VHH binders against Probable cysteine protease atg4 (atg4). Designs and how they scored, part 34

Target 1, 320 residues: Probable cysteine protease atg4 (atg4), of Schizosaccharomyces pombe (q9p373)
Amino acid sequence: MELMARFLERYLHFAPTNTEPPGTLIWFLGHSYKIEDSQWPEKFLYDSFSLITITYRSGIEGLENMTSDTGWGCMIRSTQTLLANCLRICYPEKQLKEILALFADEPSAPFSIHQFVTMGKTLCDINPGQWFGPTTSCSCVARLSDQNPDVPLHVYVARNGNAIYRDQLSKVSFPVLLLIPTRLGIDSINESYYDQLLQVFEIRSFVGITGGRPRSAHYFYARQNQYFFYLDPHCTHFAHTTTQPASEETFHSATLRRVAIQDLDPCMIFGFLIRDEEEWHSFEANQKYFADIVQIFDSEPQPVETHDDFVLDENVEDHL
Short names: E, the ipSAE of ESMFold2; O, the ipSAE of OpenDDE; V2, 0.75 times the mean of E and O plus 0.25 times the DockQ between their complexes.

## First folded at step 18 (VHH; framework vhh_7ubx_2)

Design j5 (from z1 with S53Y; at its last look DockQ between E and O 0.01; V2 from the best seeds 0.00; counts 0 for: pae E 6.9 > 2, grease 25.9 > 24.2, SAP .671 > .668, placed apart)
Fold by OpenDDE, look of step 18:
Structure j5 (fold): chain B 320 residues (1-320), chain A 121 residues (1-121)
Amino acid sequence: as target 1 above (320 residues)
Amino acid sequence: QVQLVESGGGLVQPGGSLRLSCAASGFTFSSYAMTWVRQAPGKGPEWIATISYGGSTMYADSTKGRFTISRDNAKNTLYLQMTSLKPEDTALYYCATGYEDWFGELLSDHRGPGTQVTVSS
């Protein structure tokens, strides 16, 4: 109780001023808080603090010639953050320690930075220490999930930009995390997408956005009007391992941060958790409200096998 | 089967203009974002422009203001109008489905064989 009070005090001290009028809603991963006064709802602050945040780490062993992911690992860490919170939502009965073990800074952890680096090299020829893009990050998560069947979550990555194919999804058992890497503009988000971007936070299956910063990545988990709240991975803590666990405090953010929609980078990964067929149907029914962000089709178009039968007909005898 | 066929490439002088076309078939063209990418010899693929299925456009800085991406859904055709061409624009130009991410990764598995654009005096 004392720790929480201190955290709340810290939030109050460092939180931006709530400039929105009373009666506005804060949407938090598909749930809403009503603002009754000019203050932040305590429950919102508590829930924000309770989110898992996976940040840069130092003192990492076995990571090629590196000991830290500081300066390059933000997309990976934000993706880990999304995945960790997805797992928390999906399996509320699991202990925090158990979830964090999947992301331990050791090679054997299924979703370790080591595994991401290795997979990035294997799938996308990304050298250790280089930045991950959204597509690469999604691909890595999907592959790492496939390689670890004991992880009770399937990952489906949208194809051809932002398309989900029903026939492919039907082959995947629930629960499934949908990852939609997309770009909604050049330097900023196109205004035509604003309403849809706001709407995704109201979707029950929504589990956050990764990216959203220029050449950087945050985890966006809530919004109030056109302000988006995020977790920042750019703080370096000591490595978390099975034998030397990091303090639990290092996996929580005691700072409330928000950014205006106009200041978001348009390159983002959207996450949606589908736990059963009913949730899928609900997702499909609501897809019309964010149709430019997520598209749903029956099947993926197949490329035409260009038979390069360039039969060089050698027989053009020049009857000159 | 998804087919993308680029056309309109050729030799052009610096400062000249060229219009590329991409004929699409085998899928619901109007439901997909489309992208132009180019690749010069010895270089990796470079994103040029994307147009969403809703018609929103985005451009790379290298081509912004000079190139215009458009689509005709009735004709299942994607276009790239290029103006003020430079020798540096010499490349094989590809049409692809989907978006390009911030780091230059194409979010698509479908592209055409490409059309060659050569800008030379």
Scores: ipSAE 0.023, ipTM 0.294, lowest interface PAE 4.9, mean pLDDT 87
Fold by ESMFold2, look of step 18:
Structure j5 (fold): chain B 320 residues (1-320), chain A 121 residues (1-121)
Amino acid sequence: as target 1 above (320 residues)
Amino acid sequence: QVQLVESGGGLVQPGGSLRLSCAASGFTFSSYAMTWVRQAPGKGPEWIATISYGGSTMYADSTKGRFTISRDNAKNTLYLQMTSLKPEDTALYYCATGYEDWFGELLSDHRGPGTQVTVSS
């Protein structure tokens, strides 16, 4: 877009300089940029600004007694952001406005906030205005994606904690979005996860992390050392509808925001987009670098039947 | 009025070289990243190379090591030096402002009409 080119021109001319030394890498969704001087790499800024950002909206109709998700919808909006960017990767032939229509703030749009709150009530008894946690968000996305008639995308949510089962995954068609809801600590990220968290950003199929606490959820897409770059859903724009579409600029961020790993919330959803068999094999080969975040098994263990711990007949007789 | 005009195309033999130029006017050339794109008959646009306003370069894998992008901000001109040309390099080559975005689309409306490069014996 011309809009993205204007953002880049303005940002590079007046942006604060990068403080990391030459040779430092930035990892953006499995791609790296090398810092050559005090300036941000121009391509990194352009790529960051090109991501779809879905934020709070006001003037929403058909959302019970509410007309805005300001203050309670940020997990939903961050999840919509992850999903929108994934769909754009999966369907490059579609125009941006076609993708954004799927997220319109109206009941008929398949990934609207209306659909999320309805699904949250149906699946988890969460009323509109209540906080969505990572597990609820993943379940809602999976169910809404299964119901989407226009843009097929299978969403596989990790089972039994963080497990992915090959036999279950082999039954579905690509593209597949893997979602792993997890908690990497109690109040903050446990230091034992630091290296694995950094490694996740280097994976080709990585499409981001959504996560946070009530009123503070974000979408994380890049890292530089132990700093994490994110898109912030906590600004409010007018509702986006089919008959009154919001302007394109409300779906992009012209700011570069980052947070230190010590300040990250440990509640996260990890997203990986697998578009074909080769991408699956690459993901599987690299899983060892973040083995505590994602586990891969051939098949789900069968529940064992209870038994009485019988003593064998031979054990109760003299010749046992 | 924004204008980009390519030149330097033509017919060359395999293994040959060509230098393309793109003259820019009507905007602040020195403030934009510039990109070369090609389109072969019956195919969609293919990104070739990008140079940032500060001079950093990126290349598509298909042309890496054979093509060199450069710019002269004083002359408002973008260049593409092509060497070791192959028949599959036959295409209409045009310049554009901006980058190919993360999603593989060129997000700038500023494109030239292009110059034809034909590689044939």
Scores: ipSAE 0.036, ipTM 0.469, lowest interface PAE 6.9, mean pLDDT 83
ESMFold2 (binder alone), look of step 18: mean pLDDT 79; pTM 0.795

Design j6 (from z1 with S31H; at its last look DockQ between E and O 0.60; V2 from the best seeds 0.00; counts 0 for: pae E 4.2 > 2)
Fold by OpenDDE, look of step 18:
Structure j6 (fold): chain B 320 residues (1-320), chain A 121 residues (1-121)
Amino acid sequence: as target 1 above (320 residues)
Amino acid sequence: QVQLVESGGGLVQPGGSLRLSCAASGFTFSHYAMTWVRQAPGKGPEWIATISSGGSTMYADSTKGRFTISRDNAKNTLYLQMTSLKPEDTALYYCATGYEDWFGELLSDHRGPGTQVTVSS
């Protein structure tokens, strides 16, 4: 039996029931599938399977005093997943193997867990084996991208919360991955953001969300109404290296998983891929639909040097 | 062993029609989506059409309205009816199992040897 058939069977067996009526759309990274019946569209399942899933790994060499990222690496792995899929979208001519090589579990790979751990320590003083937050992950990706000019993707991380500055972006060549680390609530997502969160999945440049779980991270790539489909990094596979490549199957998910918007953690990273000026204009034009998630300004405000010339008026003669 | 054998190709004049067949064996045909792809000399493979196991169809823009993909599960056969053929449709045509993935690649390595379609005046 062909691998895909087995995967489809697995999807069908373990997938949640499609409870939405016919005609409902599934939004998949800015594209849509129409539900014609009570079943999942096969193409949706295939596309879901085709996404790169980078999960926990064991047997990792050269990772400080650790051999696995199980238990702490979920944000890193989900971020890798976002980046990997982004790269594949951006460069469809590149072979899967080539993309995966960038994320190999070896120190020399530009986006290896090794590099993330090192960068996390350097930039954010995160100790090896500690969980990465969204901001830290974004910063690491940006810096790692900068350090590897051979990777033809620039990364721009939103500043001051969720702001993109045009003057800064103009200095960056396309293609550029926009990463927006944000918190859309305290314990859960504020309902005021629901519509915007749903709308993000309809944006053509959307390349997914990382995070979204309490003290955990998934990669969210699709939605149907208020249900969000995700890839789970919490399965441990053997390390993937140049000398010992992992099976390709370990980089795909054969399980369809979804979570309701009410159950999402508000800490998330939004990713948008901008490949040219036209796509930027399109993104900017659509920004109004998710304006609380992403803000666009011309320039970063300069800290007002409050020259508090505290003229110490020496003349307060304490007539005590 | 999975086997796919394409047939029905040939020389046809512009505006003509041709029906391709793909005979499948070695697997449960009815459980698989099937895809037609073509490859012209010097060009990469191009997705043409896919039909799901349930019979839903998808078409590339380049062939939409002119080509029709269908299947007969009882005969384990996939078909491609081509109409209004153009010189640019000249290519080796393959049938394959599965869908083109999200990134434009065939998820299955199972394809036939192909059948040549030549559209020439």
Scores: ipSAE 0.222, ipTM 0.631, lowest interface PAE 1.9, mean pLDDT 89
Fold by ESMFold2, look of step 18:
Structure j6 (fold): chain B 320 residues (1-320), chain A 121 residues (1-121)
Amino acid sequence: as target 1 above (320 residues)
Amino acid sequence: QVQLVESGGGLVQPGGSLRLSCAASGFTFSHYAMTWVRQAPGKGPEWIATISSGGSTMYADSTKGRFTISRDNAKNTLYLQMTSLKPEDTALYYCATGYEDWFGELLSDHRGPGTQVTVSS
């Protein structure tokens, strides 16, 4: 862990140049930092580099006829990144290596790429090596989390697009991870969503966005005006297993990356972690600031059964 | 040889004040963020305050408004000015390099042995 402190000293000079004036706020998972002198705040860099980053791996065994997810696994890896950081918030007593073991590149690890691929085939008929879409990713996370009682986390996937139903949430215990898969435009983010997207990063419960298109999915954790900071899964490292753990450095970003809002893919999964009733009420009270991204209702409408049209007496025959 | 040595602890009555010092040697003090941590008997460590290499400060909620962190880079010394002391402030106070990370873990290359602060009548 001393590596992380020395890492910051060596990499303070490798971040992209800040382009925003002094006094500008950076919003990082609902927390803000102020730019004082046109340089990145040291705490912002430290916090950014402390996030777990899960990337492509090579030398994977037991993944059918494949040994790597390079080129097809970035949505899975970005989703693993969101989940790993969320679990680390929920269970601060656990060592980093215990959290990382849950994501080992082997079939026995509960959140391995093996488990995602198997669940994607089972739930959504996605073949191994095919791209994982946002809805598939959310469904897999929910099912895999239910199967892992050692680190309890209830995952609620939004219904009917972006809806959360109070009566369904009342049936589960905290902590709850809300996942909202949604699309904010056709080929780019519609400008009508810009303000709401910016405001999501100010919410205390916010734990990030996974989003993108094939070969271009990322995990977004911070913003500064209309720039979004992300963790990039598109680096390939050797597989992480119980018998041959990968170096911890391969689970942290070595650089600060950002993208302008007009270059964001509109396909996103929003994550919010609700740890108790007070956090739920705060989230609910703030939902009005991003009401088109997340909807909250009391109960889900029941499906309407299909019945035959009006009855004609087709069995009556005319007689002479 | 890197060395951090705390001083200024002692016995003080509730409502009193103390100023802790941390003398640093064996490294370029001005290049490091510095942190105060306390540990009460039978409890885990508790982050108190951090000051960046550039002088920006952060405080834990439990001590905000009562404690002030500062540094003198010319003397390689870190300070903690404590006021309005309460019995629950009784702990071993030590200095360390680095920051508490986003997840609440102190990542530190170096820490000192600490100085005892006892607040009682």
Scores: ipSAE 0.223, ipTM 0.604, lowest interface PAE 4.2, mean pLDDT 85
ESMFold2 (binder alone), look of step 18: mean pLDDT 80; pTM 0.805

## First folded at step 20 (VHH)

Design l1 (from p6 with G53S; framework vhh_surovatamig_d1; at its last look DockQ between E and O 0.01; V2 from the best seeds 0.00; counts 0 for: pae O 13.6 > 2, placed apart)
Fold by OpenDDE, look of step 20:
Structure l1 (fold): chain B 320 residues (1-320), chain A 122 residues (1-122)
Amino acid sequence: as target 1 above (320 residues)
Amino acid sequence: EVQLVESGGGLVQPGGSLRLSCAASGFTFSSYAMTWVRQAPGKGLEWVATISSSGGSTMYVDSVKGRFTISRDNAKKSLYLQMNSLRAEDTAVYYCARGYEDWFGEFLSDYRGQGTLVTVSS
């Protein structure tokens, strides 16, 4: 209780000024909060704090010749953050400790930084310590999920840019995490996508966006009008392992941060959690509101159509 | 590319002394704190000592206080660990690691070398 109070105080201290008029809604992973005055709703702050944030870590053992992912691991950590919160949503009965164990900074953890590094090398020939792009990150998550049957979540990665194929998805059992790597512009987000980008936050199955910064990645979880709230992975904490667990505090953000839509990088991953057939139908029905972000087709075309717009250079160094 | 190369390890009798060296390259050495860590057989990594970027501040694990001295030469891009009064429990692979100050003011490490073996035995 004391810890929460301290964090709340910190939120209040570092929170941006609410510049939007009363009555404005904050969309939080498909849910909404109503702003009644110039203050942030406490529930919104608590919910923001309660999100799992996986940041850089130091003191990591067994990670090649590195002891930290500081400076290169931001996409991985943000992807872990998306996945962790997805799992929390999917399985609310699971304890936080159980979820965090999947992301422990040890080789045996299924979604560890070690596993990502290994998988990145295997799938995409990315050397340890190099920056991950959106496509690589998605591929790693999908493969890591596949090789760990004890994790009750399937992952479907959109192909040919942002396309979901019904015949492929029908072969995947629920629950399934849809990951859509996309690029919504060259240097910035094209204004033609603004409304669709805003709309995805209102979708019930929405579980966040990873990326969204130049040569950097955040986890975006909420929006107020054209402002997007995010978790920042660029704070380094000590490694979390089974034998030496990190403080739970290190997995929560104590700062409320937002960025304007015009300042977002156009490269990002959209996540949607589909838990059953009904949710799929709902998602499909709502797809019309963000049809340029996510496309749905019956089957993959032959030959495979490649969309160059979604191919990112995976060998770019992450800058702190 | 960041490179750290340790040297100076070997076999020594209890009560003996060794001096470890670490040659750094691929980064601005003088801008980073540096750290020694060690791994004993069957044990995890243990922090041993840290020195600030300027060399003006040093920190030690309790078990080596008064016996070990960490130092650096920024001109030579070198880190040193003078180990005196060595004990059997000091047997380990010793690693040089690049350090940095985190958000909370703690010294953290991000890169380490391949290590040098120190064996203390009669």
Scores: ipSAE 0.000, ipTM 0.230, lowest interface PAE 13.6, mean pLDDT 87
Fold by ESMFold2, look of step 20:
Structure l1 (fold): chain B 320 residues (1-320), chain A 122 residues (1-122)
Amino acid sequence: as target 1 above (320 residues)
Amino acid sequence: EVQLVESGGGLVQPGGSLRLSCAASGFTFSSYAMTWVRQAPGKGLEWVATISSSGGSTMYVDSVKGRFTISRDNAKKSLYLQMNSLRAEDTAVYYCARGYEDWFGEFLSDYRGQGTLVTVSS
């Protein structure tokens, strides 16, 4: 907490002025702050600076012939950031250093860049040093979380694009992290998604968006009108390991960064944390406000069997 | 060194009033939000009220809204809690703390005083 107090003291003297008028709401992970004057609400600053930010690292051992993810790892780091902050919500009794140890830059850490790289090769044939897309990132997170029983968190990745199936979720123990990798346009976000994107930040279960293009991926956690606040992974710090832990300061940002909606990349992973049945019903009831981003169905469509080499008449099919 | 010293606790009858004070030293008081928390016998810490660094914004737990008033005097480096219409359930050790509860629900700041006991009984 000493670190957060020091960040806030420095920020009060050097922060840009809030450009939006009094009465404007800031939406932070489903909660809001009302602007009462020209300054940023102090609670908003404190909450923003408390978020874990995982960035590029150097001096990494055991990552094949590489010692850094600078220039290629930002999607992985932004995904780690989403997951780390989600785990802090799920396990409030754990110390910050215990959460950060799960993301250490060493092969033994369950959510290390080593584990992401290995899993990306295994699941998606992505070689070390190549761009990690949203779908690859989601698949890796789900598999890595499933392999680590010490942090019980089921990660449900949307199926068939952006679909969530009720019958599949009914079989899963809470807490559940829903990850929806989706694309809201070709080169930029289509304006047809604007209102829905704004609504997502108002949802109580919302835990952020990871998204972007190569060398430009970020984690988005708040919005004010059509401005989106994000954590930037593009700073390189020395590797964080069990025997040589990085300074806590390297896991936080003392700067507000925001981007206008027209400058957002349309490639995104939406995260929602569902901790019990009540939170599921609330999420489900609110899904209508972003129905093109997340779809909910009762059951997954049954595959239609097709035999390209011949045509079967099902009335004469005798293959049982 | 950072110090927070609470005072003003004591024995009071239900419906009575009490004013708690907290003297701060060893840091730039006017740069920090300040918080009152309390701990009833055998219970965990409960957030009571927070006031922004300037004093312009206040927040209260629902159970004390309308009865308690948090205030500060930055020139005197002092934090106050005016407690009116006291109830037996308000019996607790009250602590002055620097900072806000953070987003992840960490209730304690990095600095907290020794506390002052408030007993509400006949």
Scores: ipSAE 0.168, ipTM 0.580, lowest interface PAE 4.3, mean pLDDT 84
ESMFold2 (binder alone), look of step 20: mean pLDDT 83; pTM 0.843

Design l2 (from p6 with G53S E101Q; framework vhh_surovatamig_d1; at its last read DockQ between E and O 0.53; V2 from the best seeds 0.00; counts 0 for: pae E 4.8 > 2)
Fold by ESMFold2, fold request of step 21:
Structure l2 (fold): chain B 320 residues (1-320), chain A 122 residues (1-122)
Amino acid sequence: as target 1 above (320 residues)
Amino acid sequence: EVQLVESGGGLVQPGGSLRLSCAASGFTFSSYAMTWVRQAPGKGLEWVATISSSGGSTMYVDSVKGRFTISRDNAKKSLYLQMNSLRAEDTAVYYCARGYQDWFGEFLSDYRGQGTLVTVSS
């Protein structure tokens, strides 16, 4: 008997009961399944289980005298989860263990929690052990990906809020991961975003949403009506290292989990993977259905030069 | 206790046909999707075909489309793979499994049989 086979059996057995009627669609990373009876589509359960889930770890060495990220690392772990699944889509020839090695809990792994903590301190002045926000997470992913030539992925973080500039994208090679950190409300998702949020899950290039508030960050990969399926980083397993790899099942969810749209935190990072020109044009053609979440322009406006009489808020070179 | 027993493998010339069978016991066969996977010498497991629990939906890896047909008989608790126009690259141990190809194209299963060897050579 394989440990993964027993873990999968429990996942399938303990899946919660579907509550939505026959004919309802589930949207999983831009693809759909139809509920034929009151049961979950079998393929949906296997696809959901297959997603990499990266969670808290203990017994970590070389992390500023800390040995665990329990209680403070969930945004980092949810961001690692988004990135790991994205890389797995980009490089299907790589074995799962090769992808997981990139996220090992050791300083030498390019997307380790060590690298995130170091990058968060140097780029954003986030002290080790402090909670990462969406903006910090995006900046870290982009810089860490640039530093890793062995698994090429360009990460484009939206500029000036939620803007993507065509002339900047034309200068980089595919594949490109678009990350859009945004806030869709104050305390909860503003109802004006509901339709756009639902539409995002239908987009071919969609690779998930990571976000939340302190101690409550998750990775969202599918929706059914106004319910959102997510991976939960808030359990602790022993550290995964190259010399002592964690058991494979610790990188998979124990259960299928979902949450209603009313309970979502409005702080989010939207992820879209663009692997070639055709995918870019498809993404661009569909942008109108979520125009308040992502904007696309030809070129970035030039900074306004300082004059004695006028200064823009974003221009700190004030001589007056 | 779940048991899956494959049969029907053997030696065959290129262009020939074989029919694999899998007898299932120890579970409600009609409640589960079933899959054939194969492992060529020196290679990893490759997903070949999946059939839904009802038998109404089938999926195949591109390399076998049009040549292989997966089927099931829920009354007999049996899974089948009809393999036509066999090629040397189809040489492998074929396994009956309770599982699916996942989102990433990897095989996922909670139970797998012992396998039956198919050799295609001239």
Scores: ipSAE 0.411, ipTM 0.727, lowest interface PAE 2.5, mean pLDDT 87
Fold by OpenDDE, look of step 20:
Structure l2 (fold): chain B 320 residues (1-320), chain A 122 residues (1-122)
Amino acid sequence: as target 1 above (320 residues)
Amino acid sequence: EVQLVESGGGLVQPGGSLRLSCAASGFTFSSYAMTWVRQAPGKGLEWVATISSSGGSTMYVDSVKGRFTISRDNAKKSLYLQMNSLRAEDTAVYYCARGYQDWFGEFLSDYRGQGTLVTVSS
């Protein structure tokens, strides 16, 4: 069977039932597809397949006393997925192999699982083999980006309740990846955030959501009404290294998966890529549609010496 | 053996029209999205238009929207490109390709024809 035919067959086989009426839209990273019939738009399927999916890996060398990230690395891998796709969007002239090399499963790769583990320990005292939370993941990406100037992408992590400060952002050159770690509820997403969450997918600079599952993480890249399409990192492939590259197919998903908004975990990272001043202005103009998810201020407020800063350790992942 | 053979190219004046054809053989034509790409002198390969396997969906590069129409006949294993209101900047070798432009703008194709030259000149 020919590659494209097999690909389509796989998608059709694993695709969820489309129960939405004709004329509904699928939003894919700020782009829309119109559903004309009961079938999935072919372009949507191809575009979904084209996204980089970084999954669990086995046979990893030099990763402390571990050889795999299976069972604990899902947030890291989903974050890598977000970053990889962001880089492809930002630099379409770069070859896929070049991008994938940045995420190779070897210590020297800038955004390797090794680097994430090391950085997690350094920044947040997370032991190797432990799950990452959204905040930790964002911090690691920011620091790792700073340490690798050859990767021309600045990372700005929102602070103090999902806030972006203009004076801080003005000091950073474009392109900038905005990462917004957030919690939109306790056990589930609060319904008050539903409209804003849906709106985020319609933003041109949107590059995906990481997290969104209990004790697990996916990469969310598209939505149809209240259903969110995601890439799943929980499939283990053999390690990808410079000397032993993994098959390119292992970096793509041929399965279309979606989840309803009510089934999402409220802990998520929102990503937005800003490539120039015009895109920033557009982002600011549209921020009103998701103002409870992302806040924009001129400057960071000075720490009021209030004694009782109960630092809620957001990293209490329930080890149940 | 997979074969794609383009035809219909030629010299045309600005504002004129041409219809390109592509004859496909050696594969299940109806199972594949098909694409027209073009290469202008001194430029790289540019995506022009794509049509879904069933023909139900079409996509165009912005510069040709409203002027070009991609279509297909699966029974005849043929791909077409109707080009109207041609401009000098449309001058290029046009290729029929089995493939798709991915989300990142990379054209993924395993087979492409030899091309047909379209020259738009006064």
Scores: ipSAE 0.513, ipTM 0.782, lowest interface PAE 0.8, mean pLDDT 90
ESMFold2, look of step 20: ipSAE 0.180; ipTM 0.584
ESMFold2 (binder alone), look of step 20: mean pLDDT 83; pTM 0.842
ESMFold2, fold request of step 21: ipSAE 0.168, 0.113; ipTM 0.586, 0.551
ESMFold2 (binder alone), fold request of step 21: mean pLDDT 82, 82, 82; pTM 0.835, 0.827, 0.833
OpenDDE, fold request of step 21: ipSAE 0.379, 0.348, 0.299; ipTM 0.701, 0.694, 0.676
ESMFold2, last read: ipSAE 0.118, 0.128, 0.102; ipTM 0.559, 0.573, 0.546
ESMFold2 (binder alone), last read: mean pLDDT 83, 82, 82; pTM 0.835, 0.830, 0.831
OpenDDE, last read: ipSAE 0.355, 0.365, 0.389; ipTM 0.693, 0.700, 0.713

